# VHH binders against q84jc2, part 76

Target 1, 232 residues: q84jc2
Amino acid sequence: MSKMRNLVEEKFLEFYESWVIQLELYLHQLLIAHNNNTMSETELRHLISKLTTHHKAYYTAKWAAIREDVLAFFGSVWLNPLENACSWLTGWKPSMVFRMVDRLRKSRVVLVEAQVKKLEELRVKTKFDEQKIEREMERYQVAMADRKMVELARLGCHVGGESVMVVEAAVRGLSMGLEKMVKAADCVRLKTLKGILDILTPPQCVEFLAAAATFQVQLRRWGNRRHYVTHS
Key: E = the ipSAE of ESMFold2; O = the ipSAE of OpenDDE; V2 = 0.75 times the mean of E and O plus 0.25 times the DockQ between their complexes.

## First folded at step 4 (VHH)

Design x25 (framework vhh_6qgx_2)
Fold by ESMFold2-Fast, scan of step 4:
Structure x25 (fold): chain B 232 residues (1-232), chain A 126 residues (1-126)
Amino acid sequence: as target 1 above (232 residues)
Amino acid sequence: QVQLVESGGGLVQAGGSLRLSCAASGRTFSRYAMAWFRRAPGKEREFVAAISGSGSKTFYTDSVKGRFTISRDHAKNTVSLQMNSLRPEDTAVYYCAAPEGYDWYDLTSESGYDYWGQGTRVTVSA
């Protein structure tokens, strides 16, 4: 089993490094589009579609990986310490993207009243879904202190026979619980992203996606140069 | 269209060596992982080896570790598999595989690959 866990980490590290490089290339295209008022709506929609597909590709790869070893995503080796410190259940916190939406309200991008109302409704629903998952995380953490789990941990000091089988079953149950919670969190992330993009116009989508990608890329760069963390 | 063409297969005695090559056309795969799979008579297709898009990371099935080496040449758009210390159990048709996109991380899974060559036969005699 330990060889399989190392392999999952190596596979996803390779995938993620390639995925981030492509994200940086898309960010460059988003910034050009944002600063170039001559692009058609069709061209902007095509670019938005590329970003949407790229983000969906990440979750397809992630869900395949967590099925093999969900624990690889808690303290991920493909993320630097700053990226890991900013993670909420193995990824970005869904409600955080509304801070980027708030920047759109205060920038040159004018949101109409109907969009503001729909975004606020989506924000409320996103926070509700997020809190539901946080309650599930709390229940999972509390379950680690349950008498039954404490007794199983004690049994882990023994070797062979039924003691080994009982402990292995408990560990498998813990991993399955984490996998379910991670997938639930990822579903909230995808629904939130889709919801925002469905409300925004193509130029607004480009500005939003550029802001999100810029933050993700810069966070990675800041963390890779750890001395920047002390200045924040 | 995208085509993968394998070569280098043949008949070899146990303990011998063969070098398989896969030439890709219709698309450059410099940023994509590539893999070798094999299918022995009467068996399902199984993973053999994979190489990352950068060429810096390689993956092997346990039965070939230390005996097979995968490598790539980005300029020639080719992937190669050097097979040493061949065993009768290595007898199979060997397939080159490449993915269509970036939503692929499991280099050992057949389902992660969209483009396949026709295969090259390797027969290892006792």
Scores: ipSAE 0.000, ipTM 0.221, lowest interface PAE 11.8, mean pLDDT 81

Design x26 (framework vhh_6qgx_2)
Fold by ESMFold2-Fast, scan of step 4:
Order: sequence, then C-alpha cells, then structure tokens
Structure x26 (fold): chain B 232 residues (1-232), chain A 126 residues (1-126)
Amino acid sequence: as target 1 above (232 residues)
Amino acid sequence: QVQLVESGGGLVQAGGSLRLSCAASGFTFSSYAMAWFRRAPGKEREFVAAISGSGDSTFYTDSVKGRFTISRDHAKNTVSLQMNSLRPEDTAVYYCAAPEGYSWYDLTSESGYDYWGQGTRVTVSA
C-alpha cells in the first residue's frame, strides 16, 4: 500500500509550493537588478530585504512544522528525489554557499581584500559549526542503537496496549532530539547567510542571492524533469 | 617566493606531548588561512587542523579534537600545533600548508592549498 500523507505534510507542501513560486519571482527581480546598473542603493537594499524576509518566512514555517512532525522533513514529499539526495540534515549544506561566493571573484563587482578576509573567517567558522552538528548526528545514531532503543524495538513486535504506548513515547523522544538537531543546523544556515550578506555590498548581495536562487530553482527543475521522464 | 618550514617533530611515548611549528616567509601571513595535514605510513595525506588568517577561528578533524590546538604568532610569522595526549595512531609526517590566495575549496581538501612544507616526523611509541 502507498503511504498516506499526514496533515503536517499536506500543509507544508502547500506552503512550499507557494514559497518556491515567490522565490522564482524574486530571482527574476534579482537578475533584472544585476543587469541594471542604474538601480539606486536604496532600491537594491529593498530587494535584498525582500529576499531575507522570504528566507526567514521559510524557517518560521519549517520550525512550526517540525515541532509537530520532524520526520516529515527526512525524505520530504514536497521535494523531488534529486533535491532530497542533495539535502544535508533537511536543507542545504552551509559551507556549500561559499562556492557561490566564488562566482563574485569573476564578476564585474570585485571583492576587496577586507571582504575576502571576513569571508575566509566566516568560512572557517561555518565549517566548525558544521562539524559540531555532524558529531551530534553521530551521537544520535549511536543512541538509536542503545540497549534501551533495541529493547523498545523488540517490544514493538508484540502488538498490544502497553507496547503501543511505550513505542509512542520512544518516537516522541526521538522526534524531540531530531527537532533540536534540525534547528541547530538551520541556525548555522541562517548565521552563514546573514554573515555573507553583512560582508557584501548591495550589488554583490544581489549577485550572490541570484546565484543561490538560480541553483535552488535549477536543481528543482532538473529533478522534476528527470522524475517526470523516469518510468514509474 | 612562499616558503614553509616545519620543526618540532620527534619520538614521544603515548600520552606525551609535542609542539610543532611552521615558519612562514614570502607572503602576507595574516591574510591566509593555514592548515596542518599528516601522512601515516602506508596511508594518504589527511587533514588535521586549520586556522583563519586572524587566528580567531579554528577547525579540527574529529580524531584530534580536544587533544590538539592550532595557533598563530603574527610577530614570528609562525603557525603552531600543540599536540597533547598523543596516541600511537598519531604517528605520521606532519605538513604545514597555505593557499596562494583565498581558496574556495573545502578546508580539509589538499586541493585548497598551493604551498607545502617538507614535513616533520612524529613517532608515538606504545
């Protein structure tokens, strides 16, 4: 039997579809701004603000949803298989965005030495924060193999009121642990994004955000195309 | 010309300590992230630790975290690796590495570094 979606999955799927449509509209505005050298600093800052607000809205909705069902974010139904394959703890890997910063070195808006020093500092901090999260993931996986969890899994083979209650309590505990871990990873994502935007000038921010949005949108289009073509 | 020269290696008993030093010349020292890598007998070179240009941020491989400390001395143009609670599996030739400019490769990738020292040997006996 095919797996039925729960209410959290359906609600977030609806949110995410709308969120991605708006991201594509913002990407169009970013590309126009990048190619229009007559836009004022105030106009560029307004566009950057719209993008940062849009990303904050995503994490607000995500954190509300994971509080109800964090497992929905592991193998998400609103993401295609390619997007899920590229996921690191339910989202983008923070250090990967420095690859997009590399594009700025080849652009018409060159990074100055002071910016390069700050970006390098942020890159090292981001890698350190990623390692902390990866160690927590490892610790979580070890806890899953703990004697208590193994015992609970065995008890789950006996279908009855007592076994069901014990399994439900265990699942709630696991979900709380995953929720804290996912939120920690999201905090690293937000700190990395804010850090980059704080270092860059408004034209550089527009170019960076356009590169990031292009990657996200293109990855979704490539995955949807391959999924559509692939025989079920 | 950028030159990196390692020193401080030697033979030490398990549980002991060693301090490795890397003397850097021929570049703007404070602008470059620098790293230590090691190569154990019969193995490929692996990442150990990295430090940012300012010295404010550090990153370590899991197996040395809490035991090794990387630091910079801007006045002496040196990067040091303080190794405590040494284990036999820490036995390796240790290399200092620096990029030609800022590299967007992962800090743990050899491809991120253009300049390498000759290495200093560390042997930890049981």
Scores: ipSAE 0.006, ipTM 0.420, lowest interface PAE 10.6, mean pLDDT 82

Design x3 (framework vhh_6qgx_2; at its last look DockQ between E and O 0.01; V2 from the best seeds 0.00; counts 0 for: pae E 15.3 > 2, placed apart)
Fold by ESMFold2, look of step 5:
Structure x3 (fold): chain B 232 residues (1-232), chain A 126 residues (1-126)
Amino acid sequence: as target 1 above (232 residues)
Amino acid sequence: QVQLVESGGGLVQAGGSLRLSCAASGRTFRSYAMAWFRRAPGKEREFVAAISGSGDSTFYTDSVKGRFTISRDHAKNTVSLQMNSLRPEDTAVYYCAAPEGYSWYDLTSESGYDYWGQGTRVTVSA
């Protein structure tokens, strides 16, 4: 079969595999901190900072890669089909992160009334921001249905070299719109994450980050067992 | 015992208005979001509107935005839905919902709410 990856995809594949391995190593540290009394509050804050920095590094790399090829992030070669199927605008749906917050409510950790109020407000604001992005995507879809864009697609069917350049220009215009929406979605993800970490105490933050990392690692493992093992 | 009781439903002509009210008893929900859902005949129950614990943040399904307004009164422990410019497609049984505690899915999902009223019927005639 012909190779489907370009150089941007190959570079990000290598980045992402390394990034996930490091996330798994941080998960081990989070689980130790969660299950034992071995770490001071200062040490917990340091671990939380490492996780925050690790997530920021992912988005820094992602946003650089998106400038080169945003379409690579829709059906990514570095994700298995299960991971891709669970994506909402190239990542986890921001409002779903509150699943991990609810796990805290079922632990021995007590949330005080002020924390609960702030978390509910954040949940509502997160959903509001999601709906803004979904409305933006709808406007974009309407623009894609614009008769001018349909005419460019029809020209692609009657193709010479000059027609290829016109189609490529149209695809670049589409890609710029998608880039803006993906970055907007990523900003909601980061705002929601930071909002949760600001509300929770350091031990609660460790538990939350452990739950989130566990979900991400398990999604990768489950998808790999179903997809890649079957073909070996 | 926690109860949610809706009121204010009825028959109205298209273009008219109704105000629904949901009275909560047995507990306060001051710190938690509350929501309205509706079920049209033969359809699944769908999200209509939600309001934050403080009352400062509101969210609406697209089909009612600009026509419906959710509000709450902490002193009365009530949530209201002002429905203006009603259309026949708004015909449904309307349900008030509240969580037992913190819900974790999202505010537009039935699974985020533990307490439900019996519903109040709204019929919008052409």
Scores: ipSAE 0.000, ipTM 0.200, lowest interface PAE 15.3, mean pLDDT 79
Fold by OpenDDE, look of step 5:
Structure x3 (fold): chain B 232 residues (1-232), chain A 126 residues (1-126)
Amino acid sequence: as target 1 above (232 residues)
Amino acid sequence: QVQLVESGGGLVQAGGSLRLSCAASGRTFRSYAMAWFRRAPGKEREFVAAISGSGDSTFYTDSVKGRFTISRDHAKNTVSLQMNSLRPEDTAVYYCAAPEGYSWYDLTSESGYDYWGQGTRVTVSA
């Protein structure tokens, strides 16, 4: 069965598929870099820059798309159910990446005390920001049951005429709030990522980015396999 | 379901050149790293070269640096190994390798790869 998709969904699906392909290419560059101790600092920094640019491109596209239809991202058709299940406000949960950092600490990667301290500070800040957003989101979610939404519910699913305008207005209002939340979440994501990369050395960055990309790609793969989903 | 087929091996004199090719079938490996390994007589299989999915990154075992060049053609789903200045110690069966997916496994290790060709024999005479 093919789900009916709106234009935003279709366009972003196409974009995301291409974006993921490119991510996969970068992932292997990262892995090679990780396994190649002969790469210069300059080369590593260049690779890191490529990845960061790639991520920025994603958010640029996302933000353009959410202006049109933020709701599309709360039922992301370009993601499989597993990916969706692991999503926090339409993306990865910022605090999650610290688990990856922790893994680095437990691996061959040696973090100096100063780095550990900074990472911990960043973790705390990130958690705080997440909680703030969650509280705000909760407020929006509760507000969905406000008088206006209740009135809309009373209209039923098959309304026409003037009632349609009312529904559209209500949805627009909700969407604006959701857009705000999504953007806020994305900002935390970007800040967290930047923070981590600023703390880590180039080799450590490469390993971290490889871990992150691997997780993302594998999650997609696992989900696709489980649900027999193919994106091409 | 995935097959790798090497070609281009043969007998060559020291100082000569060969170009090995590996054709992948069953699925595209566009996004995956690919590598060449070799097994010399009486020795274990060893890493030779690897190339990223994009083709932008390559690395080699020390003994072949400056002599061997790994490349890939996404359109043809192939990976190649240009071998110049061949030495008798380069004599081996050369294997093409590809991973099933994305892994943190050492790409210089056999564990980093899931699919293997049958190999092509390269013999370098003194």
Scores: ipSAE 0.000, ipTM 0.232, lowest interface PAE 12.9, mean pLDDT 86
Fold by ESMFold2-Fast, scan of step 4:
Structure x3 (fold): chain B 232 residues (1-232), chain A 126 residues (1-126)
Amino acid sequence: as target 1 above (232 residues)
Amino acid sequence: QVQLVESGGGLVQAGGSLRLSCAASGRTFRSYAMAWFRRAPGKEREFVAAISGSGDSTFYTDSVKGRFTISRDHAKNTVSLQMNSLRPEDTAVYYCAAPEGYSWYDLTSESGYDYWGQGTRVTVSA
C-alpha cells in the first residue's frame, strides 16, 4: 500500500506549515532592517533573538516528534521532493551555511581579521563534525545490511515468542541509534548557527539570517513549482 | 610575489613515512585555513587535509585519517604534512594551497584556494 500519514506526520506537517509562514514574516523584517540602517543595535539584537528563538522552537518540536517516530523525518511529507533531495540527515548540511555568509562578501560591512579567524576555525570544526556523523551513518547502513539482521527479519515472519521479542529489541535498538544520529546532526547545526551569530556583528547577523531564510523560502518555492520545471 | 614551495617528497616503500613541508613567502595566512591536495597519475586533483589559521582544528579525507597529520608553524610561515603508514595508493604529486581571502567555497574545493605550489612528488613502492 501507498504511504499513509500517521499522527506524528500530521502534527508535524501542521507545525511546519505555520513555522514556515512565520519564517517568511521574519524574513520580511530582516530585509527591511538590512535595507534601512536606522535601526539601533538593541533593535537589531531583538530581531536576531526572535530568529534564534524561532529556530530553537523548530528543534524542540522536531526532537519531540523523532522520539515518537524518527522515520517520519526521512522522506518527510511536509517537505517537497526538492527539499528532501537537499537534506543531509533530516536537515540542512551544516557546512553549507558558510555559503550564506556570501551576502557579507558584497557588503560595505567588511569582516575584520579576528572574525575571519574565528569563522575559519568554526568552518574546519563543522567539517570534522559532519565527517564523524557520516561515518556513524555508514556504520548504521552496514549494520542494516548485516547477515544477522537479515536473518532476524526473516525469523520475525515465521515464529512467535522468543524470535518475535529478539526482532522487536533489534528494531528498537536501530531506531534509537538513528534518533541519536539525527540529534547529533541537529546539535552540529545549532552549534554552527550559534557560532556564526556569536562571531558576527548585529548588522552582519541580520544579513546572514536574511540570506539563510531567503534560501530556505526560495528552495521551497522552486520545489513547489516542480511540475512547471519538469515539463520544460 | 606570493609563493608556496613544497619539499620533502621522494621514493619510499609501503609502510614507510615522509614529512612534506610547505614554505609560504610574500604574505602570512595566520587567519586562514591552508590545505594539502594531491594528484595521482591519470587522476584529477583531490583534497587531502586542511588546517585552521590557529592550527587548533584539522580535517582529513577519509583515506588518510589516522595516518597523516597536518600541522603549521606561524613563526616559520610553514605548513607540514606528516605521512605515516604509506600505501601505493598514496603515490601522487602533493600540492600546498592557500586562499587570497575568506573563501565561500567548501573547505575541500579547489575553487576555495588561490595560491598553489608547484608540487612535490611522492612515490610509494609495493
Scores: ipSAE 0.373, ipTM 0.777, lowest interface PAE 3.5, mean pLDDT 85
ESMFold2 (binder alone), look of step 5: mean pLDDT 83; pTM 0.863

Design x4 (framework vhh_6qgx_2)
Fold by ESMFold2-Fast, scan of step 4:
Structure x4 (fold): chain B 232 residues (1-232), chain A 126 residues (1-126)
Amino acid sequence: as target 1 above (232 residues)
Amino acid sequence: QVQLVESGGGLVQAGGSLRLSCAASGRTFSSYRMAWFRRAPGKEREFVAAISGSGDSTFYTDSVKGRFTISRDHAKNTVSLQMNSLRPEDTAVYYCAAPEGYSWYDLTSESGYDYWGQGTRVTVSA
């Protein structure tokens, strides 16, 4: 542990707590909009835009933090154990959002055939993108364990300015590789989210976003209850 | 009325290639994903590969990725599976599958498919 690493964790913890509180407030607005059929398309699009901006703000903050210390996101102190157990490459698994879309089949606002066709195409593509990233991450983990770690261990046997600089370069390379993989996963998340929102009508977008936010908020609440019960 | 008929199975030596074909009749599946599954003797049916309605997206199970290629021809209403670098563990009966409509089941789940062919046998000798 370093002071810089602890500062990244502390700053992101503060950010994330505020971000989740705002997500809960947006969820309340989404649920009101979903139950109130009197909102105009313009009003619905404005609400959807607020949620989209909110999610983009999360990734802006995350990418700034991982540039400084990507490893903070693999041992996330701002997430409870349940949230961490449900994480895929430091966040939600992109294909899981199609379970939220599945609710629209049973909803008041029925999906038309053209939308279902586009969603099915996006679903298959998302699954392919997930597998591609999973294989690349497995390859990265093997390389990290076998090559760079052995190199770092050997370099650690020497003392001197040049040895220290080589070790620092190797550690930087490891972090940059991992940062690239996390950003690739996040790009699939954002592309999948945007793809769904581009296919759905504004009322369907509100219902989808409400379902997604409900899952995220409830997962956090369930995990926090379990922590208090076992800790208390 | 809807039928899926597989062909192209046979006996091949390890390292060899086979091309399986699935011909659909009684309906077009151009808007729906289609898949190949296989069942080895004494084992349960497992997912092999899927292709999207447009043909632009494909997905493979880990053990065949890089060796098998799924493709489709909308004009002929066919789905093909090109199998290269075959291994003894690829020995199985191969089935073509298609949904009745848009399926929300995971694409690797048998439950996501309503129409099945009778299967074509592939035997890979060591």
Scores: ipSAE 0.012, ipTM 0.499, lowest interface PAE 8.3, mean pLDDT 83

Design x6 (framework vhh_6qgx_2)
Fold by ESMFold2-Fast, scan of step 4:
Structure x6 (fold): chain B 232 residues (1-232), chain A 126 residues (1-126)
Amino acid sequence: as target 1 above (232 residues)
Amino acid sequence: QVQLVESGGGLVQAGGSLRLSCAASGRTFSSYYMAWFRRAPGKEREFVAAISGSGDSTFYTDSVKGRFTISRDHAKNTVSLQMNSLRPEDTAVYYCAAPEGYSWYDLTSESGYDYWGQGTRVTVSA
């Protein structure tokens, strides 16, 4: 029953702002590495590891925050309206990363046929996993309108302490359901990114991560700048 | 089919030594960290040691540092754990672990590994 929404939002806002600043610094390093063909495999793997650790830190912090207040992640205060509008279950849509893979087809470091086949298999699997979660979300929304929930809403807090306790237990159950669904979506995100990095060579991983980070940073900038052009 | 097979476990007196071996078949792991984990009776599986693909970087849990040495032989596709100065608290089933590819998890996390052996039992008497 802990209601700590404002504190969770303030803590995660501070975390996220720092996390994005560090992402921009890593993006700078990725772009330098991409333009420097003399870097060793060990150096590239070290840089890829820094990005992997950085993304892991985000999900570690997110899952801790979701445990306290999952609703803070629906319409997040640390994201601008454009970022929120592009959100799918509190984050990026997993299949979206395959759009960034298209850059690798025309890059200086060309994908071999075996990699293309594995990427296509991963894309199909990712879409399948997305559909499973979308079906669970639909079932969750149907459950909100279920007769049992309608009856609980009818009882409200105006009928005895027993009714209030039952309603509070149901609402807590719904929040736990959202937590599981968000974590399931995040697992698909992590699995998809890991899968792509497992298929790509270190130079291709650097190019892919640079493309992904560039898109994330630019989306934030586009959303933040909309107020500078009042008549666009 | 990918398989990891551990060997070398047994009964040993405190202060003794054992060498565990992990033989991998079905693929190579020359670009990935491989690890040893152990599970003592009534406890969860815990990290023991890990070795980089090149063999140049090694990591150990504090309780075994200086006593255990992890190594690998790429030609034999084998990872070994030399255990010296064994203590009764080292009694456990020891597992070899390898990832499918690059891991998003720390080396010490079970979640970072996709392939596991059946385990080899080590019993250290007082």
Scores: ipSAE 0.000, ipTM 0.131, lowest interface PAE 13.6, mean pLDDT 82

Design x7 (framework vhh_6qgx_2)
Fold by ESMFold2-Fast, scan of step 4:
Structure x7 (fold): chain B 232 residues (1-232), chain A 126 residues (1-126)
Amino acid sequence: as target 1 above (232 residues)
Amino acid sequence: QVQLVESGGGLVQAGGSLRLSCAASGRTFSSYAMAWFRRAPGKEREFVAAIKGSGDSTFYTDSVKGRFTISRDHAKNTVSLQMNSLRPEDTAVYYCAAPEGYSWYDLTSESGYDYWGQGTRVTVSA
């Protein structure tokens, strides 16, 4: 398990570093598009498609990795402590993206009434889906405590190889349950992103995606440089 | 309460130099992005330069690249804009801008900033 975990961590660290570099390049393109009023709707939709494909690639790689070792995603070595502190079930909390959407209301390209109504409906649904996952995680934690207690009691009655097998079975059970929960959370993330992009116009999508990418890149930069900010 | 105060504006001949300063009070901005925008007579406000919160990256509009330099003094809670090789088209009122929290938007977008100074006038004669 330990050996496989190290290999998963090494593979995903390499993937994630490359993925972030490409995100920064896409952010540069989004910033150019946002400041260039001559870009056609087709060109903007193409750029939006590149960003959505890039995010889908992240989840494809993540789901392959969690199938091998989901625990690598809790306190990930490829994330700094600040990024880890801001995580909700191994990623961003879906409802938080609506803060970025709220800033679009102060943009030069203002949201129309119909968009505001649809975004409010999506916000309510997203919060409902989040609460459902939080309840499922609570049930999982209760079940995990019960199983652990039973397994610890069994360990008191057995020694040698059998006790090792019981511990390994508990870890496998934990991993399978967490994999299901992480995938459920990621599905809410993807549905929320798609929902927002379906409601917004292409210029608004570019602004939203630029905001999201800027936050992600800056959060990483701040975490990596935290001691220089206050003590240098 | 937060206040931004710009200084250093004035009249200068084409090819000359000027240094603008923005003093922030009511909050320390050393960890936050800060930007300069300008508004030419009869035009809308446009982006000039920004410095990221981590201090590791600067952004400039194409027309000022190589001529203007944005910098920060963390001890004085001040951001500065060094303007060299000034041109008549640089004539504008220059505004300092800062966010309430972390900038979630494009650093070149007005919507990313919550605090604005009153502006300092720069006039470049031909």
Scores: ipSAE 0.000, ipTM 0.108, lowest interface PAE 16.9, mean pLDDT 80

Design x9 (framework vhh_6qgx_2)
Fold by ESMFold2-Fast, scan of step 4:
Structure x9 (fold): chain B 232 residues (1-232), chain A 126 residues (1-126)
Amino acid sequence: as target 1 above (232 residues)
Amino acid sequence: QVQLVESGGGLVQAGGSLRLSCAASGRTFSSYAMAWFRRAPGKEREFVAAISWSGDSTFYTDSVKGRFTISRDHAKNTVSLQMNSLRPEDTAVYYCAAPEGYSWYDLTSESGYDYWGQGTRVTVSA
């Protein structure tokens, strides 16, 4: 149903544009909090909670959308080409956020030894979970290539209702497999984010979330300013 | 207090044009989609057109596609509906609608909208 796919894309585009604008507003608040030493712990925890709720809202909307059309999330129309080029299984690569954590170790904010140890343990676990998903994705890609070859052979050599049924079954298998992989990757993302926030103090959480949101917003702006050469 | 006010309705001959406008007050709507619905005599309210918060995405019911154009002005918190090649079947009260917040929602469904105007009447004579 091509009209239903277009509707899913348009609905999620609308949601995502609004979600990003709200992220930019939260980023502004995070930067004010980070640069202002007068914020109380209670105020910082409240701001962190707003960001956590905002990210949960994204995954709630995403999982509803992928149930209808998971393929919309591969090469998404609501992301620019640069954002799509930086995507790992429809979103940010979990291990990359530890680069932002590394900035905290080099900044004026001091991570205590116990935090460094817990972050390193989390990094190792995240990389392990990430590699497991990568192996599963490779397996899915190989299986899809094999099925496509068989389908192409059948379409060319034996045209009939049976070939149509085989193609439909393979397409359903592809979509179901991708949905499971995307949800698995999103679970690793959420576990990684929660793990980091649980280890860090509120001021460190604000600094981390500000760095992450800054990168996401700037990546979008850099990609949106790209000039394309149109054919003459 | 949040309020939507429609204007631009009237009587027009078949083949004519009208421009409807909706002004939003009481808070900014620059972060949310806005839509037009209509109710013809003896019928239920139906979707006509919607525009995303950015203005980049527009949605139309099949019967008006190619004839109606929805647009918005973020600075003024207004949404407009340019109606061309009007038909007697377009006779209805036209309503603008806006949601309270953002979420995953269906822009073509009444259930996606929380704020509604009082409506402006459009009559297309044969």
Scores: ipSAE 0.000, ipTM 0.135, lowest interface PAE 15.0, mean pLDDT 80

Design y1 (framework vhh_ozoralizumab_d1)
Fold by ESMFold2-Fast, scan of step 4:
Structure y1 (fold): chain B 232 residues (1-232), chain A 124 residues (1-124)
Amino acid sequence: as target 1 above (232 residues)
Amino acid sequence: EVQLVESGGGLVQPGGSLRLSCAASGFTFDDYAMYWVRQAPGKGLEWVSEISYSGSYIKYPDSVKGRFTISRDNAKNTLYLQMNSLRPEDTAVYYCAKSDRYFYLWGSPEFDYRGQGTLVTVSS
């Protein structure tokens, strides 16, 4: 039943609430660092490392959870409806971060020509990887619409014994395919994030991470404060 | 309807202090970065102070740094500006302003709304 939480949903909800609270604390530190031009490069790198480790902890927990129930990450109970509406394959769309970098460049971040070139190379690579995943999504959707799968699903509505086992095996196969696609998307996210942080200076990394965390926190606050009549 | 109502301005002698307040209503106050901006007679708007939605990030221009302190009380939907060591060049109409730029870094003076202002006159 859609209104009941399974164990995976319950455990990840608890993890995610704590993870977001810690992200807000790190955002506080990023904003203080951004305003304080006396902070050393070593101190800035340490703060950037804390954020990098925090994001890695998220993906470690996520990958453990999707092994058990990948569908929990589509329409997640720990996300509000606005956060769910903004998701692309259970997370942020990789190309989105380049819009944040472009905004920072136009505001106060001065990028040197060598950085602009490297960011453009990374943008092209990220779009290529994103397109590969979109082709996998299309193949997956075509497989789901296959006439034999539709007939197998129909059989599952009228089953007993051996037919039940055949349907369960097919459903498990579909879930495994979806898990692989989600992990592939997450790998593109992590490679894109690492690539940007490798190109930017420590002060620019702090500005970028502050912008990204602000967006994530603000989107959650926005959705949590919106009320409308629902039937879900 | 968004409302920003400034108060606390007045006539003060050089070296004096004033505390400005801004009462906000009609929007979720703690979702927005808030600003104090001023306009001296015959001049354009000048940014005076910036505070993030949580109050954790604060920024000042060199012209007021060390003399002015911005703060907010999210429980009361109120923004404050404590002004110390006032100078004749601080004479201006002071405005409370908010930013609807949820996805942008602070420091860009892109204001969606500003109040009617409160006059601060620093004169001997």
Scores: ipSAE 0.000, ipTM 0.132, lowest interface PAE 16.9, mean pLDDT 80

